VH-VL binders against p42126. Designs and how they scored, part 43

Target 1, 258 residues: p42126
Amino acid sequence: QRVLVEPDAGAGVAVMKFKNPPVNSLSLEFLTELVISLEKLENDKSFRGVILTSDRPGVFSAGLDLTEMCGRSPAHYAGYWKAVQELWLRLYQSNLVLVSAINGACPAGGCLVALTCDYRILADNPRYCIGLNETQLGIIAPFWLKDTLENTIGHRAAERALQLGLLFPPAEALQVGIVDQVVPEEQVQSTALSAIAQWMAIPDHARQLTKAMMRKATASRLVTQRDADVQNFVSFISKDSIQKSLQMYLERLKEEKG
Below, E stands for the ipSAE of ESMFold2; O stands for the ipSAE of OpenDDE; V2 stands for 0.75 times the mean of E and O plus 0.25 times the DockQ between their complexes.

## First folded at step 20 (VH-VL)

Design y4 (framework fv_bebtelovimab; at its last look DockQ between E and O 0.84; V2 from the best seeds 0.00; counts 0 for: pae E 3.1 > 2)
Fold by OpenDDE, look of step 20:
Structure y4 (fold): chain C 258 residues (1-258), chain A 123 residues (1-123), chain B 109 residues (1-109)
Amino acid sequence: as target 1 above (258 residues)
Amino acid sequence: QITLKESGPTLVKPTQTLTLTCTFSGFSLSTTGVGVGWLRQPPGKALEWLALIYWNDDKRYSPSLKSRLTISKDTSKNQVVLKMTNIDPVDTATYYCAHRGYMYGFWPYFDYWGQGTLVTVSS
Amino acid sequence: QSALTQPASVSGSPGQSITISCTGTSSDVGYYDYVSWYQQHPGKAPKLMIFEVKDRPSGISNRFSGSKSGNTASLTISGLQAEDEADYYCSSYTRSTYVFGGGTKLTVL
């Protein structure tokens, strides 16, 4: 299994651990497991909160699986992007309290997952950076992800971060507000449990409605433009220049691993 | 080619437990995202979903029938079993098992169906 | 688990277009695009005709099309043929639950 769910019904909390080696890339299979696992928890009234974390410290999630976006059919690209949209929508609109216990690197798609959460805790390790670095690869973030970041750190900060494709180390991540706490690595999980308890102390109805109020505009925009967004992605990713760039990058990664 | 076939008793007495087996081929229930569901259709009436089991042994049940249903799988045999307790004449129906396909992620549709088996509940 | 609302029957002549409606709520049909349509001939198993409101599985005729507005999904069959005579069921997936409509009997005159 690529997703480990550790439930604590008594506490009303479940911990979802990413276990998709080597770097928790968001493959189609992994995306599917995440959505199915989350859906199960959402439909179990015994749970009010979920902590997202990596089973293996060092990498929270490396982001989207580039192999899903390179050398495939347009239909595959469309399907993959729909899966990404689905995960984002499910996480972003979840009635559960979501807390990210970020115990590793968190770039791109990893950051996407983290940004959907209500609260983010990052381990204080200079090797663990968080951010959206798509532009460094010649890729633009979709509008719904842009809005998510903007709603988190503000317009100006998001504008700068996205254009430069910044990855923030813990100190800077805290300063810019992309994460809420930075703690020693060994305290990440316990801090997440403490934090989620604070959120769950709020009446669910009021909390959920407020969350919906805050996030509905962005979510609704994607829902109404879901197909258009997919088409834009397919058109973009299918470009020869982009495919070439992705191929080159994949080759580099392969060399580094070898 | 994906195929499913339902098997089990065609006549059951009230209060007994109905056990149905779905034997399938053309796919594996170890494949991520794949599931097998059970549905039923009383004669001349609408379809009703009963249960679903995923590759990872995650189980989903109809809210109204949850207390009476147990779904399980044997991946090595390509079989899914449905048990329904406390059977009543109202449970008379054609029971179908169906493949919940995996297509580009989350895909909650039944794309392949068995031929169905009519189960009659009578004293 | 509330059923979706479909007309009991619809009819049309060969070559015509007919539409079958499926009305749910904001919690099911109106919430997600997980709307599907199944065709069922007498004594046969249901066949998936439409998924994701408007998409067709491989092998399904382009005479079948789907749409959704608000809490109502619609199946349109163009160029009606005798073989289209069957029962049609809409379905919606929401919150780990499948709901079905009451079914519509399509008669080809």
Scores: ipSAE 0.836, ipTM 0.922, lowest interface PAE 0.7, mean pLDDT 95
Fold by ESMFold2, look of step 20:
Structure y4 (fold): chain C 258 residues (1-258), chain A 123 residues (1-123), chain B 109 residues (1-109)
Amino acid sequence: as target 1 above (258 residues)
Amino acid sequence: QITLKESGPTLVKPTQTLTLTCTFSGFSLSTTGVGVGWLRQPPGKALEWLALIYWNDDKRYSPSLKSRLTISKDTSKNQVVLKMTNIDPVDTATYYCAHRGYMYGFWPYFDYWGQGTLVTVSS
Amino acid sequence: QSALTQPASVSGSPGQSITISCTGTSSDVGYYDYVSWYQQHPGKAPKLMIFEVKDRPSGISNRFSGSKSGNTASLTISGLQAEDEADYYCSSYTRSTYVFGGGTKLTVL
């Protein structure tokens, strides 16, 4: 299992822990387990909220799995990107209260997951940065993720952050607004429980309708352009220069492991 | 070559428990995301979904029939079993099992079906 | 849980195009793009013809196409042939539940 679910049905909360060694990369299998696990919780009336966190030391999620984007067929790239879109749509439009308990590094696709949540808590550790740094790999964040960041921190801050591929350490993350709270690492879980209780104190129907209203425009932009977004990704990732860059980066990651 | 075949009794009496077995080949129920579903079709009527079991033993049931249904699997035998309690003449139908593939990470469609087995409930 | 609405029957002559509608609500057909179409000949199992509103499985003729507008999905069969005579069912999936339409009998004249 790559997703551990620790239910507390009496409290109406489940903790969903990422357990995809070594760094919670968003592999196709991990994306699949995340969506299926989320769906199970959404359809169980004993749960009103979910805390997303990591079972892996030092990392929330390292982001998209580069092995899914390198040395594969165009059909594989299309399928992979549809799976990424599916996870984002399901998280972003979920009727559950979602709180990210970010107990580790949260770059790129990890930040994608965190940005879908209603509330984000980051551990106060200078090694734990959050942001969308895809441009540093020569990869462009999809428009729907750019929209999500812009909705969270504002146009100007998002524009600078995306072009420069910024990763925000905790103090800067709080200041720019990409996270809602920064706490000592040992308090991240208890703070997430307190935060989700505050969100669940709001009547479910009114909270859920308000969230849907606020997120409708951003979600609809992807839904109406879904095929085009897939084709843009496949076209981009299939370029020889991009494939060579990805292969070199993957080789460097293998050497860093020893 | 994915194939599925339903087996079980063709004539049952009211109040009995109906047990249907789906035997399949050409895929593994250990593959992440893969599932097997059960559906039925009363004579001359529309298809109705009953239940689904995933590779990881997660289960889904039709809300209207949930209290009467149990789905289970035996991966070593390539089998999925559906039990339906307290059978009634309205349960007369052709019962199908069907494969739900692992495509695009989440792919909720039935792409391969068994031929079906007619179950008649006597009155 | 309400069934999806399809016309009971549709007919066309060989070579024509025909369209079968499938109307649901914003809670099913209009909720996600998990819409599919199944063809069923008499005495046979259903066969998946269209998934995700408009995509075709391998081996399905491009004479079959799908679309969706709001809460209504449509299956279009162009270049109608005698072997297309069958029952057609739409289906919508929403969070662990499959809902099927009542079916449409297509007659090729």
Scores: ipSAE 0.501, ipTM 0.807, lowest interface PAE 3.1, mean pLDDT 91
ESMFold2 (binder alone), look of step 20: mean pLDDT 91; pTM 0.935

Design y5 (framework fv_bebtelovimab; at its last look DockQ between E and O 0.89; V2 from the best seeds 0.00; counts 0 for: pae E 4.1 > 2)
Fold by ESMFold2, look of step 20:
Structure y5 (fold): chain C 258 residues (1-258), chain A 123 residues (1-123), chain B 109 residues (1-109)
Amino acid sequence: as target 1 above (258 residues)
Amino acid sequence: QITLKESGPTLVKPTQTLTLTCTFSGFSLSTTGVGVGWLRQPPGKALEWLALIYWNDDKRYSPSLKSRLTISKDTSKNQVVLKMTNIDPVDTATYYCAHRGYKYGFLPYFDYWGQGTLVTVSS
Amino acid sequence: QSALTQPASVSGSPGQSITISCTGTSSDVGYYDYVSWYQQHPGKAPKLMIFEVKDRPSGISNRFSGSKSGNTASLTISGLQAEDEADYYCSSYTRSTYVFGGGTKLTVL
């Protein structure tokens, strides 16, 4: 089971814990379990909010699963990217209050997940970070992820962060506004419960309509361009130079584990 | 090759419980994302979805029939069972089981169907 | 869970192109892109022809195409052939529920 759900139906909250060894990479199976688990909670009126957190020590999520993007067919790449888009759309437009309890490193695709949430809490640990570091890897964030960061920290901060591929340690993450709170690691869970209660104090109908209104333009840009975005990804990831680089990186990871 | 086949009684009396078994091959219900659904079609009428069971034992039911339906699986026998209580003549229909596949995340479509079994409820 | 609205019948001559409509609401057809089309010949099980509004399963002719605008999905069949004569059902999935259309009988003249 790669997604552990700990319900507290009396409080109207569930904790969704990521447990996809070793680093909660967004594999196709993990993406699938996330969407199905989220849908179950959305359709259960006992729940009004979800806390997203990690069951893996030291990491929230390391991001996209490179094994899904290397040595596969173009059809596989297209399907994988559709699954990534699906997770983002479902999280971003969810009628649940979503709070990220970021108890570990949160680069790239981990930051993608965190940015969909209504509120983000990062543990105060100098080994943890959050950000979209795609440019440091020679790739670019998709336009809908760039839009999401821009909506979170503003245009000027986002354009600087994306061009430099910045990963923000806790103090800098709070300063730039990519997270809403930084707290001692042992307080992350209790802080997330307090934050979600504040959001749930707002009448559901008004809160949900306001969120939908604020997010409609960004979500619609992906929905109307979904096929083109898939083809751009497939074209990019299929390039021989990119595949070669991915193969070399994966071989280095295997040697480090060996 | 994915195949499904429905089995169960062809004639049932009102108020009884209808039990239908879907026996399948060519896939495993232990595979992440895979599900099996039940649907029916009254003679000369449209298709109606009844229930779905996922690989992880999560279940979904048609809201209008939820109180009468129970779906279960036996992964080792490649079987899914539907029970429908308090049968009535309006439940006369051809019953289908169908595969809902794991393909690139969440794809809620029935891509392979059984041949169907006609269940007639006596008047 | 109201049925989606389809015309009761459509007809066309061999080689012609026809379109079958499927109208729902913003709560189903207009909500997500989980729209599919099924073909059913008399006495046979339904067959998936289109999924995700416009995608075709392997082995389905490109004469079958799909689209959606607002709350209405459409199935278009080009180059009509005798074997296309069947009932066609649209379906929409949202929030763990499948809703089907009433069906359209296609007659090839």
Scores: ipSAE 0.409, ipTM 0.770, lowest interface PAE 4.1, mean pLDDT 90
Fold by OpenDDE, look of step 20:
Structure y5 (fold): chain C 258 residues (1-258), chain A 123 residues (1-123), chain B 109 residues (1-109)
Amino acid sequence: as target 1 above (258 residues)
Amino acid sequence: QITLKESGPTLVKPTQTLTLTCTFSGFSLSTTGVGVGWLRQPPGKALEWLALIYWNDDKRYSPSLKSRLTISKDTSKNQVVLKMTNIDPVDTATYYCAHRGYKYGFLPYFDYWGQGTLVTVSS
Amino acid sequence: QSALTQPASVSGSPGQSITISCTGTSSDVGYYDYVSWYQQHPGKAPKLMIFEVKDRPSGISNRFSGSKSGNTASLTISGLQAEDEADYYCSSYTRSTYVFGGGTKLTVL
């Protein structure tokens, strides 16, 4: 229910639509559905490419679910972060061509998902920003996410973007290279279909091996340091000051919606 | 407390279709991430996974037995059914249904098992 | 779908430590940390003892531990007790498929 898969076996493409209201936050349930859905497509020879997009225009994904990281047990935090790692690993190392059709806001964890894709298309709407704004909340991006951004926009640009917690509107997003195309909102899906066709025209074996080669260093680093990374996250998120900040933020969000 | 129980015929003739039912309690197959799997174990031999069905009706099958297997669920009855066609004496085994747990996301393990039911295939 | 390789049998005296190996390939055991171990007493259903290589379900004794190196996972049972006598199966999950080892019979002398 949280992930809608629209297959087109004839075209060898499936569209995965995020449908986790209100803002496609990456809850445990949502993460689980994403992984299971992706795994199914990866094991179906009928598919070579997947387009990731939101079922609801306006928000691609608001990122991690803060309720998963606030007021819970350390075990819960550990489990949640492991689930986030799993999603990243599976997306980042997928043998499928992944294209993000970003038809809404794409901060933090949303940007994480988008950055795992091979190609990103962003709707030309000034309200739709993409980036990693963790530092604005006093949170540090994990090294594997840092590497992912760095591998996308370069070291200097990533360094600046991460430290300032920048969210890029479409024009700046294109300029810095965090997205590959900016198109009118009504053209996002069609552009994604055209783009994925270009990628799928490449022999799978060669493409997949090249992708693996390019991403091996970052992926392997996380695999070998999964536990340490989880412990770091748990230690950080469990701090009283952090928990207080998160609680305050959640309360503020509730007030704004109420 | 999670419990599972297998039911069905204990004696089947060759070429017939085996239908087994798993009735469970303590969890719901409407819960995200939850699944129920079928496994079997021939007498004195190793475990073999057969099929899995998820809460969202997504189905997974053993590659070697896929053509013979059909798994389905009735969430309202807390039941999962496995059908295996063209049964052969080689399919004689204890058949288990098991819970695929959900706690912190994706967990591809069977944490709770039924007691199993021995199915003998004989003419 | 290839089975994982386990020794047919292992034995130990009470109080000793024994290790059971489970060898797969880079496509299963070596691919993800989705290795699990099951204990099975005669005439009983399998019981999950270890998951994700080294994690124990609630209620499982800390005498059971797991590890992995390369394509080989290992189950170690310390302080061997009579009730540990059983068959042990390793399992790996990859690409929506579950594979099992051939099983190891543990005898407590």
Scores: ipSAE 0.841, ipTM 0.923, lowest interface PAE 0.7, mean pLDDT 95
ESMFold2 (binder alone), look of step 20: mean pLDDT 90; pTM 0.926

Design y7 (framework fv_gevokizumab; at its last look DockQ between E and O 0.83; V2 from the best seeds 0.00; counts 0 for: pae E 6.3 > 2)
Fold by OpenDDE, look of step 20:
Structure y7 (fold): chain C 258 residues (1-258), chain A 123 residues (1-123), chain B 107 residues (1-107)
Amino acid sequence: as target 1 above (258 residues)
Amino acid sequence: QVQLQESGPGLVKPSQTLSLTCSFSGFSLSTTGVGVGWIRQPSGKGLEWLALIYWNDDKRYNPSLKSRLTISKDTSKNQVSLKITSVTAADTAVYFCAHRGYKYGFWPYFDYWGQGTLVTVSS
Amino acid sequence: DIQMTQSTSSLSASVGDRVTITCRASQDISNYLSWYQQKPGKAVKLLIYDASDLETGVPSRFSGSGSGTDYTLTISSLQQEDFATYFCQQYNSYPYTFGQGTKLEIK
């Protein structure tokens, strides 16, 4: 299993641990397990909150699986992107309180997951950076992800961060507001438990409606433009220049590991 | 090609346990994202989802029937079983098993169905 | 539970007709809707998923549309083999629920 769910029904909380070696890349299989796991928790009245974290410290999630976007068919690209959309929609619109306990690097797709949460805690490790670095790879963030970041850190900060493809270390991440707390690595989980308890102290109905009110515009826009967004992605990722860039990047990664 | 086939007792007495088996081919329940579900249809009525089991043995039940339902799988035999306890006349229906496919990460519709098996609850 | 309502239980039409079947959800299901075709003695067939995506192998005369709570299955030009019962299903939340079905009969 790529997702470990540790339920505590008594506390009304479940911990979802990412376990997709080596770096919790968002492969199709991983995306599927995440959504299925979340769906189960959403439909279990015993749970009101979920903590997202990595099973192994060091990497929260390295982001999208580049192998899903390189050397495949257009149909595969379309399917993969729709799966990414689905994960975002499910997380972003979740009636559960979602807290990210970020105990590792959190770039790109990892940051996407974290940004869907209601609250983010980052371990105080200089090697653990969070941000959307798509532009560094020549990739444009989709509008719904842009909106998510903008809604988190503000328009100007998001504009700068996206254009430069910034990855924020803990201190800067806290300063810009992309995370809510920075704590020692050994305190990340306990802090997440404390934080989620605070959120769950709020009446669910009021909290959920407020959350929906805040996020409905962006979510609805994606739903309405889901196919168009997929087509845009496919058109973009299928470009020869992009495919070459991705291939080169993958080869470089292999060399670094070898 | 994906194929599913339901098998059952045909006739069950009230208060007894109904056991159904779904035998399938063309896919494996070891494949990530794959699931097999049970749906029933009383004569002249609509479809009712009963249960679903995933490749990772995660089980889902219709809340209205959860206490009476048990779904299980034998991956090696390509079979999924459903048990319904304490049956009544209300459980008379055609029972279908269906494949919940994983298609490029797309989510849970039933893309392949069995022909169904009629189960009548009568004394 | 989410209630799925197909207000038309039966519909009569002729070959070549444009036919529309409607399905309404009791709440927003965010396009998590599928359409099925059921014929006696045959396996149920998936036609449309995600409200508007055509399943592989399904004729292009079938199409799905809608959003929020209201969805429609359209057959642009009815063929003889299209006379059947059609069901909608939501998979937005558990339990998955189906419409009561619309039987399309020959006029």
Scores: ipSAE 0.668, ipTM 0.868, lowest interface PAE 1.1, mean pLDDT 94
Fold by ESMFold2, look of step 20:
Structure y7 (fold): chain C 258 residues (1-258), chain A 123 residues (1-123), chain B 107 residues (1-107)
Amino acid sequence: as target 1 above (258 residues)
Amino acid sequence: QVQLQESGPGLVKPSQTLSLTCSFSGFSLSTTGVGVGWIRQPSGKGLEWLALIYWNDDKRYNPSLKSRLTISKDTSKNQVSLKITSVTAADTAVYFCAHRGYKYGFWPYFDYWGQGTLVTVSS
Amino acid sequence: DIQMTQSTSSLSASVGDRVTITCRASQDISNYLSWYQQKPGKAVKLLIYDASDLETGVPSRFSGSGSGTDYTLTISSLQQEDFATYFCQQYNSYPYTFGQGTKLEIK
């Protein structure tokens, strides 16, 4: 299993741990397990909230799985991007309280997952940076992810962060507002439990309707443009120069690994 | 090529347990994301979803029938079974099993269906 | 549970006609909707998923549209082989529910 769910039905919460070696890359299999696990929890009335965290030391999630984006057919790229969109839509519009307990590095697609949550807690370790650094790889963040970051940290901070591909270490992440708390690593889980209890103290109906109202415009922009967004991604990722760049990056990862 | 085939008793007496088997080929329940569901159709009526089992043994039941339903799988035999306890005439229907697709992700729709098997509940 | 309503139980049409079949959900299902074709004695066939995406091997005369609670299956030019019963299904929320069906008959 790539998603370990530790339920506490008496408390109304579950801990969803990412367990996709080596770095919790968002492979098609991992995306599938995440959505199916989330659906199960959303449809179980004993749960009101979920804490997202990592079972891998040092990393929350390294982001999109480059092996899904390199050396494949256009049909595969389309299916992969639809799966990425689906995870974001399901998380972003979830009726559950979502708290990310970010106990490791959180770049790119890892930050995508974290930004969908209602609350973000980052471990105070200088190696644990968070941000959307796609431009450092020559890749642009999709408009709906740009919207999500902008809604979280404001237009000017998001504009600079995306263009420069910034990753924020903990103190800067707190200052810019991309995370809500920074705590010692050993306190991340207990802090997440305390935070989720605070959110669940709000009557579910009112909280859920308010969240839906606040997020409707951003989610609707993707829903109405979903096919065009897929075509744009497939067109971009299929370019020879982009495929060569991805192949080179994958080769460098193999060299660092070996 | 994906194929599913239902088998069942044809005739069952009231109060007995109805046992159905779905035998399939062209996919495996060991594949992440894959599932098999059961749907029924009473004569001249619409479709009613009954249950779904996933590759990881997660199970879903229609809440209106949950107390009477048991779904299980045998991955090595490429089979999924459904049991319905305490049947009545209202359980007379054509029963289908169907593959939950995993072509390009986790979309919970039924892309391949069996031809169905009629089960009649009668004294 | 989300209720799916196909308000028209049967339609009569001729070969070559443009036919529309509607499906209404009791709440917003965010385009998580599929259309199926059922012919007597045959396996049920998936036509459309995600409200508008055509399944592989399905003729292009079939199309799906709609959003929110209201969805439509369209057959642009009806063929002899298209006379069947058509069902919608939502998968926005568990349990997965079907419409009651619309039977398309030869006039």
Scores: ipSAE 0.188, ipTM 0.688, lowest interface PAE 6.3, mean pLDDT 89
ESMFold2 (binder alone), look of step 20: mean pLDDT 90; pTM 0.924

